# VHH binders against Abasic site processing protein HMCES (HMCES): the designs that were tried, part 4

Target 1, 269 residues: Abasic site processing protein HMCES (HMCES), of Homo sapiens (Human) (q96fz2)
Amino acid sequence: CGRTSCHLPRDVLTRACAYQDRRGQQRLPEWRDPDKYCPSYNKSPQSNSPVLLSRLHFEKDADSSERIIAPMRWGLVPSWFKESDPSKLQFNTTNCRSDTVMEKRSFKVPLGKGRRCVVLADGFYEWQRCQGTNQRQPYFIYFPQIKTEKSGSIGAADSPENWEKVWDNWRLLTMAGIFDCWEPPEGGDVLYSYTIITVDSCKGLSDIHHRMPAILDGEEAVSKWLDFGEVSTQEALKLIHPTENITFHAVSSVVNNSRNNTPECLAPV

## First folded at step 3 (VHH)

Design a4 (from pg4 with L99M; framework vhh_8pnl_2)
Fold by ESMFold2-Fast, scan of step 3:
Structure a4 (fold): chain B 269 residues (1-269), chain A 117 residues (1-117)
Amino acid sequence: as target 1 above (269 residues)
Amino acid sequence: QGQLVESGGGLVQPGGSLRLSCADAGFTFSSYDMAWYRQAPGKERELVARITSGGYTNYADFVKGRFTISRDNAKSTLYLQMNSLKPEDTAMYYCAAGMEYYDTDYWGQGTRVTVSA
């Protein structure tokens, strides 16, 4: 996973993240650094994307089931990184393999500190591996959406007003992530950055790409992944596996250039 | 066949130079770490040089000072400039791309480099 769409306006995104805490109270996640959120149909590594994480990471004695939403840099910068420029990191940390996550220092250390997050997106893009050709077919991959009067199927022949209604009740893709906090050696603000955990692709995606993000399907999985105060690393890692509960459609080559940021990036062709 | 396409291999005399290229259209090249591996007959594939998405380079000890890896994100092309070639450099050279820590997502088909007098 190396390209996502996360274009919802802040208020729509916040409502899409409505949840219940451990006491059964309905809540919206509280924003941290909301002005750093940059919606886009075409998010690449090194840009900021919104993630959910436990309030306990920021407030001593907070209920670990309460959620914060914060923009974080895509591409984990380990806390032990000693150079001044994060772009000079020796290894790509855009994704983290589930099968070796406990063997890599960059990932096992933040996991040991409970630094689990849920990476939010409309969906993600993958480029289909085609034998016998140099062309790749991009696909937009996302949760199956519940069809309602206010939310239609993406790609239906609808007016522009109806496209707005598609997003009002969009079920956001929830991907398992690990984050870390890096303090610049020369001073400055703490950098929060994340990686997306990846697994072998499910049967439904195997013709598009051999790997997929670890998707947390449903509120129970999301809650357990985030709640580092009650759920151990060992138990949380049991949530990391391929899922078949995904859908996709082919999109145009407009998405190939990460500078293109229009609805055409995810529209069916 | 792989999705990365190598070119520039060939026959060269000891002390000569070659420049390998690796190109692929239709994916976000700039977000990938890129690498050159090589495999001599009867040997395992070994890392020659790696360049991260941020431009950091790493080289195997046996090529330091002789080979230079570089990338052109606008052209979605990876290069390996090989100078002072030795018979021991004879191998199939493979382009690789990945977004995971130390792992490779995509491999090329390889290009043959032969160094002989």
Scores: ipSAE 0.131, ipTM 0.571, lowest interface PAE 5.6, mean pLDDT 86

Design a40 (from pg4 with S53E; framework vhh_8pnl_2)
Fold by ESMFold2-Fast, scan of step 3:
Structure a40 (fold): chain B 269 residues (1-269), chain A 117 residues (1-117)
Amino acid sequence: as target 1 above (269 residues)
Amino acid sequence: QGQLVESGGGLVQPGGSLRLSCADAGFTFSSYDMAWYRQAPGKERELVARITEGGYTNYADFVKGRFTISRDNAKSTLYLQMNSLKPEDTAMYYCAAGLEYYDTDYWGQGTRVTVSA
């Protein structure tokens, strides 16, 4: 996973994240640094994307089931990194393999501190190899969506014009992430950055790409992943596995250039 | 894996130079770390050089001072400038791209480099 769409206006995104805390109280997550949120149909690593995390990370006595939304840099900078410039990292932290997460210091340390987050997106993009050519076919991959005006789910068969109206009730993709906090050695603001955990692709996606993000399907999984006050690292890692509850459709090559930021990036073609 | 397309391989004499290029049909993520690997007959693939999206480079000890890795993100192209070539450099050279820590997402099909008199 190296490209997502997260284009919802802040108020729509916030409502899409409505949840219940441990006491059953209906809540909206509270924003931190909302000015850093930049909606886009075409998000690449090193840009900021919204993540959910437990309020307990910011307030020592907070209920660990309460949620914050915060924009974070995509590409985890480990807390122990001693250089002044994060771009000098010798290895890529855009994704984190589930099978080696406890072996790599960059991921093991923040995971041990409970620094789990849920990465939010409309969906993500992957590029399928086309036989007989060197060209790739891009696909937009997302949760099955409920049609608000009819029974059934939205998909590739729906017109591009109908896609403009589905966003008010869009089910956001919820991907398991790990974040860390890096304090620049020379002073400055603390940098919050994240990685997306990846797993082997499910059967439904195997013809498109061999890897997929670890998707947390449903509120129970999301809640357990975020609640580091009640759910141990060992228990949380049991949530990390491929899922079949995903759909996709082919999209235009317009998405290939990360500078293109239009609805055409995810429209069915 | 034909999406990363290597070119520039060939036959050269010891002490000669070659420049390898890697493009994936003009499309790649500028956020990918890129690398060159090589595989001699009967041996495992080994890392030759790596470059991060930001341009930080890392070289295997056996090529330091002789090879230079570089990238042009605007052209979605990776390069390997190989100088002072030795017979021991004879191998298939593979372009690789990855987003995961110590893992590779995409491999090219390779380009052959032969160093002999």
Scores: ipSAE 0.017, ipTM 0.505, lowest interface PAE 6.3, mean pLDDT 85

Design a41 (from pg4 with S53Y; framework vhh_8pnl_2)
Fold by ESMFold2-Fast, scan of step 3:
Structure a41 (fold): chain B 269 residues (1-269), chain A 117 residues (1-117)
Amino acid sequence: as target 1 above (269 residues)
Amino acid sequence: QGQLVESGGGLVQPGGSLRLSCADAGFTFSSYDMAWYRQAPGKERELVARITYGGYTNYADFVKGRFTISRDNAKSTLYLQMNSLKPEDTAMYYCAAGLEYYDTDYWGQGTRVTVSA
């Protein structure tokens, strides 16, 4: 995964993240740095994206089932990084393979500290190799959605007007992430940054790409991944596996250029 | 068949030079770490050089000082300048792109390099 859409206005995004804490109380996640959230149809690594994480990371007395939503840099900068410019990191941390996560210091250390997060997106983009041509076909990949005027799920065959209305009740993609906190050696604000855990593609996506993000399908999986106060690293990692509950449709090559930030990026073609 | 398109391979004499190119079509080049791998007949594919999205470069010991990896994000193209070529450099050279240090998401189809007296 190396390109997402997360375009919802802040208030719509917040309501889409409504949840129940351990006591069954209905809640909305509390924002940190809400003014730093930048909606976009075309988010690349090194940009900020909203993530969910446990309130216990910020408050010692907090219920670990309560959630914060915060913008974080995509591309994990390890806490041990000693240079002043994160771009000088000697390896890419946009994604983290599930099968080697415990073998790489950059991921093992924050994971050991309970630094698990859920990365939010409308969906993600992937580029399918088109045999017989040099072009690749981009696809927008997302959870199945409910049609606003019908009890059925929205799909690629639906009219453009159905796609315009779906955003009011959009089910956000929830991807398993690991974050870390880096203190610049020359001073300044602590940088929060994350990586998306990846797994082998499910059967439904195998014709598009051989890898996919580790998707946490449903509130039980999301809550267990976030709750580092009650759920051990070993137990949480059992949630990391391919998921079949996903859909997609082909999109325009407009999305190829990360500077393009319009609804055309995810519209069906 | 490959995910990336390599060019620039050929036959050269020992001590000669070649410049390999790898052109990306259809995805965002600038976010990916890029690498060159090679594979000689009957041997495993091995890393030759890697360049991160930020421009940091790494080289295998057997090419250090002779090969230079570079990228042009505006042209979505990766390069490998190969100098002082040796018969041992004879191999298929593959372009690769990834979003994690030890992982490769996309592979090219390869370009053949033959170094022969």
Scores: ipSAE 0.477, ipTM 0.742, lowest interface PAE 2.5, mean pLDDT 87
Fold by OpenDDE, second read of step 4:
Structure a41 (fold): chain B 269 residues (1-269), chain A 117 residues (1-117)
Amino acid sequence: as target 1 above (269 residues)
Amino acid sequence: QGQLVESGGGLVQPGGSLRLSCADAGFTFSSYDMAWYRQAPGKERELVARITYGGYTNYADFVKGRFTISRDNAKSTLYLQMNSLKPEDTAMYYCAAGLEYYDTDYWGQGTRVTVSA
């Protein structure tokens, strides 16, 4: 996964992240650093994206089922990294392979500390390997959305009003991530950054790409992944597997340029 | 056919220079670590140089400052400037892209470099 969409306004995004804590109480996640949230139809590594994490990471004795929402840098910077520039990492931390997560120091260490997060997105983009053509077809991949009588398929929203309705009730993609905290050697603010765990693609997606993000499907999976106070690393890792509960449609080449930030990026062609 | 297309190979005299290019046909180029590999006749494929998505570079020991890897994200193109070429540098040179740690997702078809007097 090298490109995502996360364009919802902050208030809409927050509402979309409504959840129940372990007591069954309905809650909204509280924001940390809300000003760092930058909505975009075209998010690339090194940009900030909102993630969910347990409140226990910030408050001693907090209910670990409570959730915080925070923009973090895409591309995990390990806490042990001693260079002043995160770009000097010798390996790519945009993704973490599920099969080698426990073999890689950069991911194993923060995971062992319970630094699990849920990366939020409208969906993610992948490019299909077309045999015989010089052009790759991009696809937008996301959770199936509930068809409301009035809201046709994302493609059928002929009116701006209908489009707004679709996004007001959009089910966000929830991807399993690991985050870390890095203190710059020269001082400054602590950097929170994340990697997306990847798995082999499900059968439905295999023709597009051989790898996919580990998607946490449903509130239980999301809750267990986040709750490092009650759920062990070993148990949490059982949640990491391919899912068939995804849909996708072809999009225009507009998304190929990371500078393009318009609805056209995820619109069906 | 791989999405990555190498160019710039050819015949050059010892001490000469070549500039290889690798063009991407359309993936998230800026998100990938890029690398050059080479394979000489009868030898295994070996890493020549790597450049991370953030621009950090690493070189094989045999490069010894002779080669420079660079990238242009706007053009989705990877480069390898090769100076002071030696006969032992004769090989097929491959471009590679990887998104994940120690993973290679894409390979080029290669461009042939021949260094001969």
Scores: ipSAE 0.012, ipTM 0.272, lowest interface PAE 8.8, mean pLDDT 89

Design a43 (from pg4 with G54S; framework vhh_8pnl_2)
Fold by ESMFold2-Fast, scan of step 3:
Structure a43 (fold): chain B 269 residues (1-269), chain A 117 residues (1-117)
Amino acid sequence: as target 1 above (269 residues)
Amino acid sequence: QGQLVESGGGLVQPGGSLRLSCADAGFTFSSYDMAWYRQAPGKERELVARITSSGYTNYADFVKGRFTISRDNAKSTLYLQMNSLKPEDTAMYYCAAGLEYYDTDYWGQGTRVTVSA
């Protein structure tokens, strides 16, 4: 996974993340650094994306089931990194493999600190290798959406007036992530950055790409992944596996250029 | 994006030089770690050189001092400058791109390098 869409305005995104805490109280996640959230139909590594994480990471004695939403840099910078410039990191941390996550110090250490997050997106993009040609076909991959008269579906939204209704009740993709906190050696603001855990593709996606993000399907999985105060690393890792509860459609090559940031990037063709 | 396409291979005498290129459509080239692998007849594919998205380079011991990996993000092209070529360098050379630590997402189809007298 190396390209996502996360275009919802901040207020719509926040409402899409409504949840219940351990006491059953309905809540919206509280924002940290909301000014750093930059919606886009075409997000690449090194850009910021919104993630959910436990309030307990920021407040001593907070209820670990309460959630913060914060923009974080895509591409995990380990807390032990000694250079002054994160771009000097000697290995790519855009994704981390589920099968080796406990073998890699960059991921094992933050996992041991409970630094689990849920990466939010409208969906992600993958490029299908077309046998016998040099062309790749891009696909937009996302949760199946509940069809309502208000929201409609992306395939049925063929006019500008109908596009706004597609997103009113959009079910955001919730991907398992690991984050870390890096303090610049020369001083300055703490950098929060994340990686997306990946697994082997499910049968439904295997013809498009051989890997997929570890998707947390439903609020029970999301809450257990986030709640590092009550759920151990070992128990949380049981949530990391392929899912078949996913859908997709082919999109235009417009998405290929990461500078293109328009609805055309995810429109069906 | 198309796919990764290698070029620049050929037949060269020991001590000669070749420059391999790997071109891509360019849409996310700058975000990927890029690498050159090679596979000699009857042997497993092995890493020759890697360059991260940030420009940091790593080399296999058997090519250090002879090969130089570089990238041009504006041209979406990866290069491998091969100097002081030896018969042992004879192999198919493959371009690879990845977003995961020590893994590859995309492979080229390879370009053949033959070093013989």
Scores: ipSAE 0.188, ipTM 0.604, lowest interface PAE 5.3, mean pLDDT 87

Design a44 (from pg4 with G55D; framework vhh_8pnl_2)
Fold by ESMFold2-Fast, scan of step 3:
Structure a44 (fold): chain B 269 residues (1-269), chain A 117 residues (1-117)
Amino acid sequence: as target 1 above (269 residues)
Amino acid sequence: QGQLVESGGGLVQPGGSLRLSCADAGFTFSSYDMAWYRQAPGKERELVARITSGDYTNYADFVKGRFTISRDNAKSTLYLQMNSLKPEDTAMYYCAAGLEYYDTDYWGQGTRVTVSA
């Protein structure tokens, strides 16, 4: 996973993240650094994306089931990194393989501190190799969506009018992430950055790409991944597996250029 | 079958040079760490050179000073300039791309390099 869409305006995104805490109280996540949220149809590594994380990371004795939403840099910068420029990191941390997560110090250490987050997106993009050619076909991959006026799920065959209206009730993709906090050696604000955990593709995606993000399907999985106060690392890692509850459609090559930021990036073709 | 396409392999005499290329046309090339691996007959696949998205380079000891890895993000192409080639460099050379530290997410099909008199 190396490209996402997260284009919802801040207020729409916040409402899409409505949840219940452990006591059953309906809540919206509380924002940190909302000014750093930049909606885009075409998010690449090193850009900021919104993530959910436990309030307990910021407040001692907070209810660990309460959620914060914060923009974080995509591409985990380990807390021990000693250079001044994170872009000069000598290894790539855009993704974290589930099978080696406990073998890599950059990921094992923040996991041990409970630094689990849920990465939010409209969906993600992958490029399918076309057999017999060197061309790639991009696909937009997302949770099945409920049509606002019909009982069926939204798909590639739906009219443009249906796609225009779907965003008000869009079910956001919720991907398992790990984050870390880095303090610049010469001073300045703490940098929060994340990596997306990846797993083998499910059967439905295997013809598009052999890897997929670890998707947390439903509020129970999201709650358990975030709640590092009650759920151990060992238990949380049981949530990391391929999921079949996913859909996709082919999109225009417009998405290939990460500077393109228009609805055409995710529109069915 | 991979997402990356290698080219530039061939037969060359000891002391000669070859330039390998690896092209990708379907994803954000500039975000990936790129690497060249090789597999000689009867041996395990081994890392030859790696270049990160931040342009840091690492080389296996057996190619230091002879090989140079580089990338052109505008062209979505990875290169390996191989100089002073030795018979021991004979192998299938594979392009690799990853978004995680020293792991490979995508492999090319390979290009054959033969160094013999």
Scores: ipSAE 0.383, ipTM 0.690, lowest interface PAE 3.0, mean pLDDT 87

Design a45 (from pg4 with Y56W; framework vhh_8pnl_2)
Fold by ESMFold2-Fast, scan of step 3:
Structure a45 (fold): chain B 269 residues (1-269), chain A 117 residues (1-117)
Amino acid sequence: as target 1 above (269 residues)
Amino acid sequence: QGQLVESGGGLVQPGGSLRLSCADAGFTFSSYDMAWYRQAPGKERELVARITSGGWTNYADFVKGRFTISRDNAKSTLYLQMNSLKPEDTAMYYCAAGLEYYDTDYWGQGTRVTVSA
């Protein structure tokens, strides 16, 4: 996974993340650094994306089931990194394989600190290899959406008004992530950065790409992944597996160029 | 259009040099680890050289001291400078891009290198 869409305005995104704490109380996640949120139809590694994480990471004695939403850099910079430039890291941390996550110090250490997060997106993009050519077909991959009177399928939106209604009730993709906190040796703000855990593709996606992000399907899985105060690393890792509850459609080559940031990036065919 | 396009292969005499290039078509090149693999007829594909997004390089023992991998993020291009070529270097050379440790997300279709006797 190396390209996503996360274009919702901050207020719409916040409402899409409504949840219940462990007592069943309805809540919205509380923002940290909301000014760093940059909506885009075409997000690449090293850009900021919104993630959910437990309030307990920031407040002593907070209820670990309460959620914060914060923009974090895509591409985990380990807390122990000694250089001044994060781009000089010796290995790529955009994704983290589920089968080796406990073997890699960069991921094992933050996991031991409970630094689990849920990475939010409208969906993600993958490029299918076309047989007999060097050309690839991009696909937009996302949760199946519930159709309502206020929403429609992407292909059924005929006007700007109808297009806006597609997003009113959009179910955000929720991907399992690991984050870390890095203090620049020359001073400056603490950098929060994350990696997306990846698994083998499900049967439905295997013809598009051989890997997929570890998707947390439903509020129970999301809650258990985030709640590091009650759920151990070993128990949380049981949530990491492929899912078949996913859909997709082909998109135009406009998405190939990461500078393109328009609805055309995810429009069907 | 393909994301990775190799060029620069050809026929060369033992002891000669070639420079391979691999251009990407618009993904964020600077974020990817890049690698060169090769595959001789009837053999498995094997790693020749890797360069991380951070610029760290790693080489297979059989090319160390002869090949140099480099990248130009402004041009979105990966290079492999091959010196002191041997007949054993004859293979199809593949460009690869990845976002996780020792895994490949995207492959080019390859460029052929033949080292004649």
Scores: ipSAE 0.298, ipTM 0.669, lowest interface PAE 4.3, mean pLDDT 87

Design a46 (from pg4 with Y56D; framework vhh_8pnl_2)
Fold by ESMFold2-Fast, scan of step 3:
Parts: structure tokens; sequence; C-alpha cells
Structure a46 (fold): chain B 269 residues (1-269), chain A 117 residues (1-117)
């Protein structure tokens, strides 16, 4: 996974993340650094994306079931990194393989500190290699959505009002992530950055790409992944596996250029 | 099957030079770490050189000082400049692209380099 859509306005995104805490109280996640949230139909590594994480990471004695939503840099910068420029890191941390996560120091250390997050997106993009040609076919991949007249059809939206109807009740894709905190040696704010955990593709996606993000399907899985105060690393890792509860459609080559940031990026062709 | 296309291999005399190229079609090149691997007959595939999305380079000890890896993001092309070639450099050379350390998302089909005598 190396390209997503996360375009919802902040208020719509926040409502889409409504949840119940451990006591059954209905809540919205509390924002940290909301000004850094930049909606886009076409998000690439090194950009910021919103993630959910436990409030306990920021507030001593907080209820670990309460959630913060924060923009984080896509591409985990390990806390031990000593150079001034994160782009000088000797390896790519956009994705983290589930099978080697406990063997890689860059991921094992933050995971041991409970630094689990849920990466939010409308969906993600993958490029299918077409046999006998050098061309690739992009696909937009997302949770199955309940289709109503209020929600509308993504392929039928023709105005801003109609697009709002599509997204009002959109079920966001919830991907398992690991984050870390890096303090620049030259001073400045702590950098929060994340990686998306990847697994083998499910049967439904195997013809598009051989890997997929580890998707947390439903609130029970999301809450267990986030709650590092009550759920151990070993138990949380049992949530990391392929899922078949996913759908997709082909999109136009407009998405290929990461500078294109329009609804056409995810519209069916 | 590979997503990348290598070119530039061939037959060369010891001490000669070759420049390998790897083109991807331009969709996601700038986000990926890129690498050159090689596989000699009867041996395992091994890392030759790596270049990160940020431009930092890393070389295997056996090519250090002789090979140079570089990338051109505008052209979506990876290069390997090979100088002072030795018979031991004879191998199939593979281009690789990845979004995770030590893992490869995409492989090329390879280009053959033969250093005779």
Amino acid sequence: as target 1 above (269 residues)
Amino acid sequence: QGQLVESGGGLVQPGGSLRLSCADAGFTFSSYDMAWYRQAPGKERELVARITSGGDTNYADFVKGRFTISRDNAKSTLYLQMNSLKPEDTAMYYCAAGLEYYDTDYWGQGTRVTVSA
C-alpha cells in the first residue's frame, strides 16, 4: 500500500469516527494538531494522514479506550534515527510486513511501547500489471458501503451536493499501523510518523496485487488494536490477517500523477 | 512477473564498463526505494546497491568504489554504472523497488552481464 484517498472535510471525518469507550459512552475522537490535516484524493508517502490512537499516549492516567485523532507523517522515522533529515533514512518504512514485524528493530521497539494506531482512509489504490503490456490498471479499494439514496452512488455523483451525499455515511477504511516519535537532533517539534502493516492479499485482491494492508474490520478489532493499556502486543497481533470484506473498481489514469487531487481519481471507469 | 524493465546488459572484457537502466512506466517511482540485485549461476540472489527515495546510497563491499547507483525521478529510471568489471561480476542483474526495508514489492525480469576471460 503506497497510495490512499482521505479527502473528507475534518468535521465529516470526525463524525465517521464516532465510537463507544469502555464504559459504553458515545464519543468523537479528540483532535491533536488539526491544522496539519490535509484532505486529498491522492495521498502518497511522506504526506500526513489522520490516524486514531489511544489518549493514554498523550495523557498520564487517561482511559486507554478513549481515542485521539492526529495527522502523522506516512513513513515511520525510528526514535533512534540520528540524522537531521528523515529522508536520509537508509530504508523505506511506508509499509511493515506482518511476518517480520517482531524481527525489525524499527518496528519491534515502538510496538513494545504500545505505539499502535489505526490509519484512516476513504480507500487505497493499487496498480495491476496487465499481461502483455507495460501499462498498469489502477484500482480504488475500499470497504463495502451500504448504498442508499442519501449516500448515493460514487459513479453517479455529478455536483458537489451529490458528492456530499456519497460521503455523508461513508465507512472509512481502518488499517493497522505502528507509529513512533522522533526528536530532531537540531531541535523542533517531536515528529509522529507511522507505517502501515501489510499482509498477503486475500483471494479477492490477488489478481490486483500480491500484498494488502492489514485491515481492522469492525469496531471490536479497532478498539483492541488501539487499547495498548489492556491488550498486549501478542494479543493485538492476532488481529493482523488478510480480510475478504473488501471491494474495488477500476479508476482512470488521472490518479497516476500524485499531484492530481480531484474526485476523478476514484471515480469508476 | 516484474513491473520493471532492465536494459544495458551485455558481454564485456575484464576492466570494461557497462551502464544498466531500469524503467518503470512512471506511476509511483519517486516513492520507492530502488535496488540492484544480481544472481550468478548456481548462487543465491544478492544485493549489489540500493538508493532510497531520498537519494541515499548503499553498496555491497564487493562493488564499492567500482559501481555507482543513481536515479532520475523525472524519467522514472534507475541506473547502475559499472566500472572495472571482473569475471566475478558475471550474473543476471535485477532491478527492484520496495516500500519496506529488506522487502521488494516489484522485480524486473533481469538483464544479463557477462565478463569474459
Scores: ipSAE 0.331, ipTM 0.664, lowest interface PAE 3.5, mean pLDDT 87

Design a47 (from pg4 with R50A; framework vhh_8pnl_2)
Fold by ESMFold2-Fast, scan of step 3:
Structure a47 (fold): chain B 269 residues (1-269), chain A 117 residues (1-117)
Amino acid sequence: as target 1 above (269 residues)
Amino acid sequence: QGQLVESGGGLVQPGGSLRLSCADAGFTFSSYDMAWYRQAPGKERELVAAITSGGYTNYADFVKGRFTISRDNAKSTLYLQMNSLKPEDTAMYYCAAGLEYYDTDYWGQGTRVTVSA
């Protein structure tokens, strides 16, 4: 996973993240640094994306089932990194393989601190190698959506009003992530950055790409992954596996250039 | 990600030089770790050299001092400068791109390097 869409306006994104804490209280996640949220149809590594994480990471006595939503840099910078420029990190940490997560210091250390997060997206993109041609076919990959009389499908949206209907009840993709906190050696604000855990692709995606993000399918899985106060690392890692509950459609080559940021990036061809 | 296409392979005499190139269509090339692997007939594929998105390089012991890996993010191109070539360097050379250190998401088609007459 190396390209996502996360374009919802902040208020729509927040409502899409409504949840219940462990006491059954209905809540919306509380924002940290909301002005750093940059919606886009075409998010690449090193840009900021919104993640969910436990409130307990910020408040010593907080209920670990309560959630914060915060923009974080895509590309984990380990807390032990000694250089002044995180873009010069020797290792690429955009993705973290599930099979090596406990073997790599960059990921094992933050996991030991309970630094689990859920990475939010409309969906993600992958490029299929087509036999007999030099071109790759991009696909937009996302949770199956419930279509209602009032909500349109992506392919049927033809005006701003219809686009609002498509996204009003969109089920966000929820990907398992690990984050870390890095303090610049020369001072400055703490950098929060994350990696997306990856697994072997499911049968439904195997013809598109051999890897997929570890998707947390449903609120029970999301809650257990986030709740580092009650759920151990060993138990949380049991949630990391391929899922078949995913759909996709082909999109145009407009998405290929990460500078393109329009609805055409995810529109069906 | 676009396609990875290697070029620059060929036949060269021992002691000669070759420069391999691997071109991508420009899809976030700068965000990927890039690497060169090789596979000799009847052998396993092995890492030759890697360069991270941050520009740090790593080399297999058998090529240190002879090969240089580099990247040009503006051109979305990876290079391998191969000097003092030996018959044992004969192999198919593959370009690779990944988003985790030494993990490979995309492979090129390969370019053949033969070191002999």
Scores: ipSAE 0.083, ipTM 0.550, lowest interface PAE 6.0, mean pLDDT 86

